Miniprotein binders against a7ua95r516to809. Designs and how they scored, part 25

Target 1, 294 residues: a7ua95r516to809
Amino acid sequence: ASLSLLSISDLVPDLQFIFFWMSNAIEILYFIQQKSPAYMQTIELMDDKAGSKESLLSATISANEEAMTILEEVIMYTFQQCVYYITKTLYVVLPGLLDCNPFGTEPSSEQCRRAAGVCVCAVCVMPEAVRRVVSVFQTTSDLLQQYQVHSEIQSQMFAYLFFFTNVSLFNQLIDKGPARGWFQRSRVLQIQASVKILLDWAKGAGHNHLAQKFFAKFCSTVTILASPPQQLSQMSWKALCAEHPSLKPVQLHRILTQYQLMAELGPLPIWQPSSEDEAYIYRTVDLLESFENH
Key: E = the ipSAE of ESMFold2; O = the ipSAE of OpenDDE; V2 = 0.75 times the mean of E and O plus 0.25 times the DockQ between their complexes.

## First folded at step 4 (miniprotein)

Design M10 (at its last look DockQ between E and O 0.04; V2 from the best seeds 0.00; counts 0 for: pae O 4.1 > 1.5, placed apart)
Fold by ESMFold2, look of step 5:
Structure M10 (fold): chain B 294 residues (1-294), chain A 81 residues (1-81)
Amino acid sequence: as target 1 above (294 residues)
Amino acid sequence: SKVRITIEVEGPPEVAEILAEVIRWLAEEAGAEEVEVRVEDGRVTITITGLSEEMAKYLLEIIKRLAEKYGVKVTYEIEEL
């Protein structure tokens, strides 16, 4: 199996055809839905001398419903194909967000300095790893707009892409973080800065509400890990749960354990789970998120 | 380049006929120059002229998936110009 076909730029030609047929199916479905009442009204004006009016109404309703069902299948299939290819490219580029240094990429900084007297877009200041992720989202947005895909479908697609991004980043951080050194404070601050760039892109693209909803678990994790020890050690378990409701007890417990280890803190009584939560902090089945759950 | 696709759908007549109408609508919305549908009991032949080869190939992928779901057999030929 080759990973060379997972770049978004390699997939754009194929995605263009998928979006094209998806948008066509949506437009035809909308047309049939709008025409059905008018056609039924025309049939109602017909003379029903031989009972043909009742038979025509029944046959027309059945045929329209079957055709709309087929069109919905086309839309579902093409949507699933878009999401499949786009998320495969996201899966390849997302890990770089956990390793990158957004504060010191000389090539992007040098390009911005050289263009200091010229209008320079915000993209010129992005670290390369962040740019790769933003490129996937921006390319998707451009294709959806190019093919005039209905706004509700555009929102559904970004809801899933943000959900996928959150699951991928959270699972990698929790699972690989100890071995990769991602829980060190300097690394967490770099990760936090990279995520902020993504959130700013989502806000500027009109998807702030979706990003806030679907990035919540990863953002909560990074916020906790980035907190100064003096401030975090004053937060009780109950207060942390209330401030970060997206985190399951096992997840919050694991995050605090990693924080405690890297900050060289001993056990803190204030972080003892509530009686209700104590039974759940070791349920490893609940630690990682499913890519199919949203 | 522009192509002519000939699609043959074999299966239950009501399913094949409705599928053919959906395929006709898709091809016409896509800007096909000509779409011909011939219907025989259990067999429907659809000829679509004037799509690009790339568009036609993806339309055929959609049709194959629909055929699988609705239990009909699909064969096709593609001709240049």
Scores: ipSAE 0.285, ipTM 0.760, lowest interface PAE 2.6, mean pLDDT 81
Fold by ESMFold2-Fast, scan of step 4:
Structure M10 (fold): chain B 294 residues (1-294), chain A 81 residues (1-81)
Amino acid sequence: as target 1 above (294 residues)
Amino acid sequence: SKVRITIEVEGPPEVAEILAEVIRWLAEEAGAEEVEVRVEDGRVTITITGLSEEMAKYLLEIIKRLAEKYGVKVTYEIEEL
């Protein structure tokens, strides 16, 4: 009896060795970057016995530059391997986040229900589906800390993971959302609450800026779907685009069109291309990104 | 268990020697007990002693990637200590 394939726990032993070698390469690169100027200054201060001082200096610069390039390749390769395995696991657990309910199956208090109107006022519990996603992020953070990976590389890794999560959730919601009922207001509010748990985790982990930046597209989409239909129909196209700058006009148009179909809305503002080039872009742009291009 | 790895790098000397130096630095930073580099007749030999078998396997995967990227031929032997 094997453990579930692609579980983050199953990958930890392999990830430990990859993080280990990545950390070692980073430390060596940093050492060369810090010590190279001092060594070059030492060569410059050598006795004025002219013969090969310029040759030695030139050869040393060339060798250091090539060594740094090789170390950068090691860092890039090990970073890519970590990201590959982590995102592969993440891809499997992310769809569950769109189907879970962070609110209780029943309101905890009648008073809370009355005060809040259409929502449960009690603190959300972390659903198992959300916990699995948080576990991937937490394990990544733990491994980065264990191997003392520099904060800049940590930030780059979480930027990639948040970008991947955003794209994956957006694609799932747009492609499968109508058939799954995810465009219904009650489901959208559940999705919004689940995403807030991820954003709160990121804030606690010191990655609030990255989370705000890389989740903007998905958060805008959920905000639109949670908006009253009458409010959306009263806004101009220019106003809608200005309110949601993280969405491309063609993406916003697709979201509104699908929302109108699900909610049986009246006429919505529709983006009208002003030129043939804009019409071409509108017709041919694929709103979904393949994970194969990741 | 701990292993000894012997790596031979064949290619242009200016490339092979820098790759060998980087491999030496990586092994030393990893806590290898002994690292030796020898250059003879356009062949660079790196002997790394004292890494665990698992650490050594991942290092060899990195070395294979570097060999492919930089167009050098790498052969190796692993001996359990």
Scores: ipSAE 0.677, ipTM 0.927, lowest interface PAE 1.1, mean pLDDT 79
Fold by OpenDDE base, look of step 5:
Structure M10 (fold): chain B 294 residues (1-294), chain A 81 residues (1-81)
Amino acid sequence: as target 1 above (294 residues)
Amino acid sequence: SKVRITIEVEGPPEVAEILAEVIRWLAEEAGAEEVEVRVEDGRVTITITGLSEEMAKYLLEIIKRLAEKYGVKVTYEIEEL
């Protein structure tokens, strides 16, 4: 019950605090790393008053190492907290992306109507379900920019968020898709259009490479399912494996099996797994993606 | 020689208070003997006692960078003890 009401806007105050500390810790760590050599050199150039120089140098080295360790822990902790809150919000909104009909006349959000005029920005013309997902990413981007978080940390955060999104969408599609009719061509085309809007946003936000990399599995699945039966039935197992290298043999086999059932196609010998892949298609443990090991 | 640093932070109270806590933490990690934070009329004053002059200068460089990043005005005075 409580999770369904969680919006990214409700988390902004908490996220702001975490991003503040994360950004500060990164800045301080970077400063120490850059300035510590010059500082040590300054100490080394001081007059050795009664052996105090060596003790001061040793104490300073130790203090810097300790400070850097603490700062790294703070950065890791704050990063994890940000990811936790943002992924929690994504978890709530991502299912809506699979059920979204982007071709329907969804009423423009009330928020865009209250501004003096119909906002025709790219976000305002998005279907509500897509806009909710994009809003999470946009809010994250805005916060990262507001607090001037180091570009490498921004990249790592978006990499993880796209990874999480891909795993979540892929697992939902594979697990629930047949029962919910998401494997029907008309529904697949809706999903494909919705994902394209998300990818276009990611491209506009400067994350095109990350999006293409981390959404590859979900995009491959949607591409196969969106393919006309006449076209897909001409592709061999080997050709499909080569075209969709992000899919494991068990995943591809599952997709094709469900496609056959949906399209009322008889058994297609051309889709028969190779002898090399035959042992792998029964590894059901590899069917769903893990959120671990990223 | 040990120094006393008095730092004044001018800005939005929320930002000034957070920056004060960061400065406190940095000063403590730098080996300050005493750190006092006073908040009065939206002005934050931080008094750091017991740092070496070199460590004080280093800390002030960090504070300056943070102040620039957050768009707050920081002034400071250094007194030799």
Scores: ipSAE 0.021, ipTM 0.469, lowest interface PAE 4.1, mean pLDDT 86
ESMFold2 (binder alone), look of step 5: mean pLDDT 85; pTM 0.832

Design M11 (at its last look DockQ between E and O 0.38; V2 from the best seeds 0.00; counts 0 for: pae O 7.2 > 1.5)
Fold by ESMFold2-Fast, scan of step 4:
Structure M11 (fold): chain B 294 residues (1-294), chain A 81 residues (1-81)
Amino acid sequence: as target 1 above (294 residues)
Amino acid sequence: SKVRITIEVEGPPEVAEILAEVIRWLAEEAGAEEVEVRVEDGRVTITITGLSEEMAKYLLEFIKRLAEKYGVKVTYEIEEL
């Protein structure tokens, strides 16, 4: 069945089983890791005049290593399946965030009236497009907590989801932004406000450090585009590169070119690339981000 | 609905036996009512009773992936209880 047509709530029944199996595999792996040293110590304390102790020790190490490898494969597979289905849902709702106006949008009275708790009430005050994205992250968090998935795995999952979100939003903005009008100042300010709601959710969920790391490229882009002309025109190319290290030279050049056009500024010599960076500015392959990096 | 699944693993004994043991642990942790492992003629048979049909389907999917990776042959039967 095609999962691209399903909302996150439609995927919950199936995702529950995948998270259930992932949690079980993690639990078994940790039990083996904890018990192996004790068992090995027991073998080492045995009296062995025949050399059978060395054979038993070697065989036990090999069997435990292979079993752990198999469990790691199950964990990896279930993790990848969760990420695959969650990101498919996320991909469908993310473009709506770029078309969202949080300043004039009132939350649905119907949604607020049926709120079940503080977190649900908070979601109800968000613009619908932002709420759809937050709902994907919140549902993921809820499932990880429900099945008591280890915090390390939770962090890895949100690292990937934030990475995916950043790449998707950045690529959409850079590739389609000029045609969609997303580089207009009023639209950039709306995008900035919508992104702040996502980042505030991440901070509240305990993922502030991950969000700051993995949203860096998109946040830098929006920050530059939202900058007042008076402030941005005073910054040199070198200063902008230093302030936005997540952006490649070709990406920074494209952003500044769009800013210049939308702000109706003439050519500014202060935004001249260094000779070393100039060669990279013409590499179109480096403009858009890959979903397979990092 | 609850099911009984019978899984047969054929391959090098050292790989097939470890894979069967991991499958047994996964099924037991998931709350299977009964798990039995038998080793005969270079073939390992795992019988799991009492998992829901949905849980069993996901377990079988993992087993298929592992079989491909480790080069063992896996066949299975599922029946409703």
Scores: ipSAE 0.586, ipTM 0.889, lowest interface PAE 1.5, mean pLDDT 81
Fold by ESMFold2, look of step 5:
Structure M11 (fold): chain B 294 residues (1-294), chain A 81 residues (1-81)
Amino acid sequence: as target 1 above (294 residues)
Amino acid sequence: SKVRITIEVEGPPEVAEILAEVIRWLAEEAGAEEVEVRVEDGRVTITITGLSEEMAKYLLEFIKRLAEKYGVKVTYEIEEL
């Protein structure tokens, strides 16, 4: 099996090494910062005969800048390697969220199954497809915590992972949705429920703000598609743009076209783009999102 | 299994000594049992004892990439303990 087809648990040994080196580089950078004041104090106590103090001070500052550059490069390289391995795993498991049915899954724990005598607990019902994605996020979170990675770097890691997840899900839905029947309203409601489990994980893990920011495009899409026909057909194009600013005109137009087809609301377009947006609704180059925005 | 790595850095003394200190700090944070740095007339030798073979491999890859960036010559030997 290629690396892009492996589960996250298969990659943990490699990720542990990469996180370990990243954390070490950060700690060494901190140590250099502490060491520099003591060395600079020694230079300042030095007798200033023949001006050698200024030359030594300049050389020390230059050496510290070079050391910091080396460590920054190590941090960036290890960060990129983590992102590479994790997103390859995500790319394989994310399409399953669009095909699963979160409402038909058996409880996953024995304690939840014992409680089923009175009702099945929704928190205990997690489809395997959702569990695979959550496992990637949870394993990443566990590794970041295990190595005590700075919160800024943890935020940057999850910002990229959520960005990647949003792009992958949105592009798959737009590109494959008509052929796969994913625009049917009952199907969209299942997708919405699966994504809610993911968002609940992000909230519980302390990444709610990042998830809200980076999932906005996909969530807006699902919200529109899940809307009742009576309600959505009465909303203007301008109102929909204002309610869903994350969607480009071509994207909103495509989503509404698919909605009208599946809701059987007749052949004539219901939503008329503003004159400003009309120039952009057929720009197919802008339809799919790029993975290269980071 | 654990290894001993001997790294020799040749290049401008200012750059070689800074690179050697970065390597020392990386190895110490990686859990090396012993790290020795020797400076012998324009040559810096770093001996790292007690890293795992896999950790030593990652460290050497980083060092090779850094050496290319800073225009220094790096050679190394690995010995099983």
Scores: ipSAE 0.017, ipTM 0.425, lowest interface PAE 6.7, mean pLDDT 78
Fold by OpenDDE base, look of step 5:
Parts: C-alpha cells; structure tokens; sequence
Structure M11 (fold): chain B 294 residues (1-294), chain A 81 residues (1-81)
C-alpha cells in the first residue's frame, strides 16, 4: 500500500542531499589527484634534513592514497543510494507503461507545474503513465545538472537506469504479457507508441545512444509482436535471430510461440530453431533477464 | 538564518591539513561568506561564517563521516548569527 504512493517528488529532498555529497566527493577526489603531484614536488624541493624528507614523502603518499580510497567509497556509496531510491520509484511507475493507452483521449488536465494554465509542452501532452516514467528520468537529469555531477557519472547513472527499466519491462512483458493480453496486436501497438515517446525524450535529453543500447531487448520484443502476421510469417528463425541479436534463442522462441497462439497461426516450419539453437531454446533459466549482471 | 561554525580537527598533521582543505573547499562551494583555517601544533581550527543552517548540518554530517574514516577527532560548535 505505502509503496504505491511514493513519487519521485517525495524523494527529492533525500536525493538532493545524496547528490550534493556525491558531487562534492568527486570534485574533492579530482582536486587531490591534481594537487598531489605539485605537493610531492614541493616536498622534494625541501632541504633534506637528515632523512626526514623521505619519511614525509612516504607519509604524504600514504595519506593521499588513503584519502582517495575513502572518497571513492563515498562516491560509490552515494551512487548506489541514488540508484536505489530512483529504481524503487521506477519499479512503481513502470507497470503503468505497459497498461497505458496513448491513443486514448485522456484529458491533458494536469497543469504543468511550471505554467499558470494548460501547458502544451511535450511532457504535458504525454499520456499520464508515460509522463510518470519520464518525470523520474527528468528529475534525475535536473538534479545531476543542478549539482554539476561529473559527466561520466551522469552517463553511468543513466546507463544503469535504462538497463533497469529494460529488464523490468522485458521481464514483465514475457512473464505477465500472455495473461494480461499485452501480446495482442492492439495492445502491442499501444506499448510501442509509449516506448517511442520515452525514447524521443531520451534523445532530446542527449541520451540517445544509451537508450538505443540498453532498450534494445525490449524494443526488439515489441517490434516482433507489433509485426503483422503476414510479414512475420515470411521471416525465418535465422533472419529473426540476425535482425534481433539482443534476444537469446530461448527468448525469441518464447515470443514466437506466444505470437503463434495469439494470432491463431498453425505451426510454421520456417520458425523452427536451427540445430545449433535447439539446445538453448529449452534453457528456461535464461528466459528472464537478471538485475545482477550489471 | 546564517551560522558560524568552528571546527577543531585533532590528528596527524598531514591528515588534519588535508581535511582542513577539504572542509574549506566544501564551505566555499556551499556559499560560505568567510572561511578561516588555523594550524597550531597538530590541531587545525576551521571557522566558517555565513552558511545557512541547513548547509551547515549537511557539512557537519559529512565531516563526521570523514573523521571516522580517517581516525581523527573532530569537534564543532555552531553559533547563530
């Protein structure tokens, strides 16, 4: 009950605190890395009073290495905490994306918080379920920019969030899709439209390459399911494997089997797995994606 | 409300000086009006003036965590301005 009410907006104060310290720790680490050589040179230029210079240099090196290690731990910890809170919020809103009907006349009645009145910005015209997902990513982007977090850390964070989103959406679609009717062409077209809106946002935010890379598996699944029976029934197993290299043989086989059932197609010999893939299509352990592999 | 924070760091001089520079930098980035650092016989005293109470609390929590990791003793006093 309580998790369903958690919005990204409720987490902003805690996230601000974590992002502040993450950014500061990165800058301090960079500062130490830049100043350490100059400091060591200063010690090296000091008059060697009876071996004290070597001991001071050794102590300084050791202290700097320890400081850098501690700062790296702080950066890792704060990064993990950010990811933890943001992924919890995503976990709550992502199921709504699969149930969303973007073609429905949902009144864009939510006033953009930035404008007095009806805002017609790209975010305000989004379906509510898509807007909720985009809001999590946008809030994350805004916080990263506000606290001037290093660009590499920003990229790593978005890579992980897109990875998490892809795994979550893919696993839900494969596991629950048949029972919820998400494999029906009309529902698939709705999902495809919703995902396109999300990808367009990611492109506009400068994350196009990351989005294309990390959403590949989910997008491939949706593309296959959205394909007309007349078109898909002309594609061989080998052609589908080549066109959708992000899908494991067991995943592709599952998708095609469910597509056949949904479309009331008889057995299609051209979709028969190759002899090389035949051993892999029964590896049900590889069917769902793992969150731990990243 | 703005605050004045006085931080005392006791420990090895090398560690205390590094921590003082870190605290100074953090205070400046947090919008401090003035930061003074004094080093006396292995004790570093940092005086930060003009931080908001909220930023001061954040800074102190971070310093505490750093102090625990570096094995240095940190004490502080906060005065409202």
Amino acid sequence: as target 1 above (294 residues)
Amino acid sequence: SKVRITIEVEGPPEVAEILAEVIRWLAEEAGAEEVEVRVEDGRVTITITGLSEEMAKYLLEFIKRLAEKYGVKVTYEIEEL
Scores: ipSAE 0.017, ipTM 0.325, lowest interface PAE 7.2, mean pLDDT 85
ESMFold2 (binder alone), look of step 5: mean pLDDT 85; pTM 0.824

Design M12 (at its last look DockQ between E and O 0.43; V2 from the best seeds 0.00; counts 0 for: pae E 7.6 > 1.5)
Fold by ESMFold2, look of step 5:
Structure M12 (fold): chain B 294 residues (1-294), chain A 81 residues (1-81)
Amino acid sequence: as target 1 above (294 residues)
Amino acid sequence: SKVRITIEVEGPPEVAEILAEVIRWLAEEAGAEEVEVRVEDGRVTITITGLSEEMAKYLLELIKLLAEKYGVKVTYEIEEL
């Protein structure tokens, strides 16, 4: 834990330096990969009167391999450093998404909800908590573009940031949700609206496919929790598993248990796990997600 | 077969100095025996000593790529030792 506020703007100078190094290493690596065959072919076509052709080719191959190895290590190291700094700021700001109210409490906000059945009014302002998360993503995107980082590396960066965001939000919701009242339907609808703002940012930034892939677990959780009780009660365990394949049996079981408690649907379990899944619904080791890839 | 490369970078001072740091790092990782960076009157001069001629040629191709990317002018001289 930090004793000071950690914001992305405070990290920009360090990130600029790291992105500069990473972008240069990537460009040099691609240059070597593109030019290496042609340069070696030129050596192969040389007149080998003095026997220096074999020595030159061997030295060139060795230098190529050493340079590529060094550059790949630099790229990996700088990528990891960028991710480290950026996720430190995300870790601080992400819990606020679960507590904020994107609908507002002003009378005009209530009127917009009633007039449209959902909030479609322009007076719905981006909550500070959502703005803080979007600011991290937007600053990252701006830096990647400023330093002309290769699009594949940009995609890998956002894949990891979305993965980290999903794990952080899911774990917080599962672990702290009952005590914080986050499973109440009104709160879930607020959370769903906040996540939609974030997903809209990702779509506008060209990362919709990554967001859909890496937010799937958290989005599935919120979708289930936001479902009307009559609709959800009529769905079988098997149907829910099929509709939400990103959720492990222990996770789905926990979500449905909390849903039933908070919706006051009585003590008798509504959803019966399949015999195969019954062995897994109590595997507490599988309840929370790891921040590392599996 | 060992060479000394003298590289002159002309462009915006902040960009030229950052590029010089990248060049120093690349040269040191490539096995240069000595790397000297001088900044005089807004010009950056990098002297790299002790690379083989083949590694020096390879490093220069990389440096030309970086110079083109950032819009700075790079001139160089290679001296055999």
Scores: ipSAE 0.014, ipTM 0.298, lowest interface PAE 7.6, mean pLDDT 79
Fold by OpenDDE base, look of step 5:
Structure M12 (fold): chain B 294 residues (1-294), chain A 81 residues (1-81)
Amino acid sequence: as target 1 above (294 residues)
Amino acid sequence: SKVRITIEVEGPPEVAEILAEVIRWLAEEAGAEEVEVRVEDGRVTITITGLSEEMAKYLLELIKLLAEKYGVKVTYEIEEL
């Protein structure tokens, strides 16, 4: 299927299978970890019939270690597969978030109209582009709950998905933003409103801390771009660095340069990088975020 | 002493079959000499031969946890060999 037609709903059957195995492997691993000591003690308390006790104990330890290793591999593999499929879906829907006009009278999704009652739930009132992104996260949450996946694994999955989303949105905004007009104040305000809806959903889903942590770069970028020229022109480079510590010097410099061009501002000495940062603002390799190392 | 365990899984066929495969894998890892899985009329029967009594008890506790998780009914019989 072309990536352009891939919806999260199309992946649900495959994801269900993967989540099933992931959950099972976690539970079995946890059981082995919790029960193995008691089992070993039971073997130790058994009558040593013909010196076989030590051999049985050794064999049991070895079998448990092997089983635990295999289970850990299954958990890692299934986790990676889930992330792979979900991030593919996110990759398709995330660009729509940047082009979304949440202030427009977009018709309520046809799906909510077909339900006999106008669903006034927070998801149904979302702009379609935001709803598509939220639907990916909600489906993921629902599957994790359905299969009773351990809370730590749930947190790790959402951490990665939020990380991926932030990197994707940030890189698209920095790379394509000037050409797409996303640096225009009116467009930035639309993006800010759309991101707020996503963050509100994350808060409602119990992931507020993760969302705030992993969306920091994108949110900082949007906050700077949404700032009125009169306000932003009064902020020094050092003040902006301090207020937006998630941004690298090269990133902040790019944002301010593009803001200056968009707002038709003359050179602003107050935005001049410090002597310490001057070497770093030309490191174009650090401009875009990497999907690696997380 | 070695035991034979006969496990019956009652539930949706799809879930019962998956649980049977997990039980097979667990039994093999536990050092079972033989594992037989039979599917008949929507009932899955698993026969595990050659486990120690202690290992059999441990395996049955795991199976119980899995059964509770999947909402399937599991019954079992243990016989000494």
Scores: ipSAE 0.023, ipTM 0.378, lowest interface PAE 6.1, mean pLDDT 86
Fold by ESMFold2-Fast, scan of step 4:
Structure M12 (fold): chain B 294 residues (1-294), chain A 81 residues (1-81)
Amino acid sequence: as target 1 above (294 residues)
Amino acid sequence: SKVRITIEVEGPPEVAEILAEVIRWLAEEAGAEEVEVRVEDGRVTITITGLSEEMAKYLLELIKLLAEKYGVKVTYEIEEL
């Protein structure tokens, strides 16, 4: 029982039960929300209970509100449990995405999992580290579909999983990238290719809009680092800020500093912050992203 | 393997009865063969028949969580059918 060998497949039996009860609670809540107005109308039309009709209406409203609150609690707890177990698995496999080489020969076909035709083909081609990440997302999608979880909840779950992945990858790259050599151009191109495989999976799964929204920060970072020196040197600080609004000035400054170092563009700062942004960068320590989505 | 679970909820009647009703709805939606709710002497008893053992165990975990949150006491027993 090694934590480094824990796979999403090991969690499927437990996750199936959690998804089952979450789906049931959602269906019941939806039913109550749809039927409550009709039931209240029935009480209002009750003439034999005229003397206690107001009391019955008040009691019914209170009881329905409390029942819906209990169901919302069940939905929230089961949703949080699913997210907790899935993100624990992601936490283990995500660092591998920053260290794999999608241009190299990988023995990915040795451990193929069948989910969909496109996924089977992708598993045979993609690096093992990327395959492990994709497998977590695919298994989540399969479970949501198997238990017929409403599309709104499906979108919320993938929104959070993409948010978590974006924050995890961004923080790892910014915090550990210099020591790990991840800012070397060859490594950045490998990271870009690996991220593209992940984003292509999301597009194929119908989550392109969510992926673009929640991966914006990490994608901006990789895009800047992978930019040709000729193209990037033609852009002002203001232009870069406008092209990459998801990045805070302190984050953009760190990324550009690493780019200058790795591209050997010389000692002069080509991209100078505005006086306002410079003051902000000097006074802040808010470099890494928080996992809290307020 | 199918089971019968008997759950006793003890606490303020209004809270216990609403919690029992939600538990009944959850069990029925899950495909339980029979669900009975009985109120006697300030105790609510819920008998659920026909859920698989694994489904029943997870439902009991959810019930324990709700019992703690809403300040009611829950006791239960499981028997195989």
Scores: ipSAE 0.634, ipTM 0.906, lowest interface PAE 1.3, mean pLDDT 82
ESMFold2 (binder alone), look of step 5: mean pLDDT 85; pTM 0.824

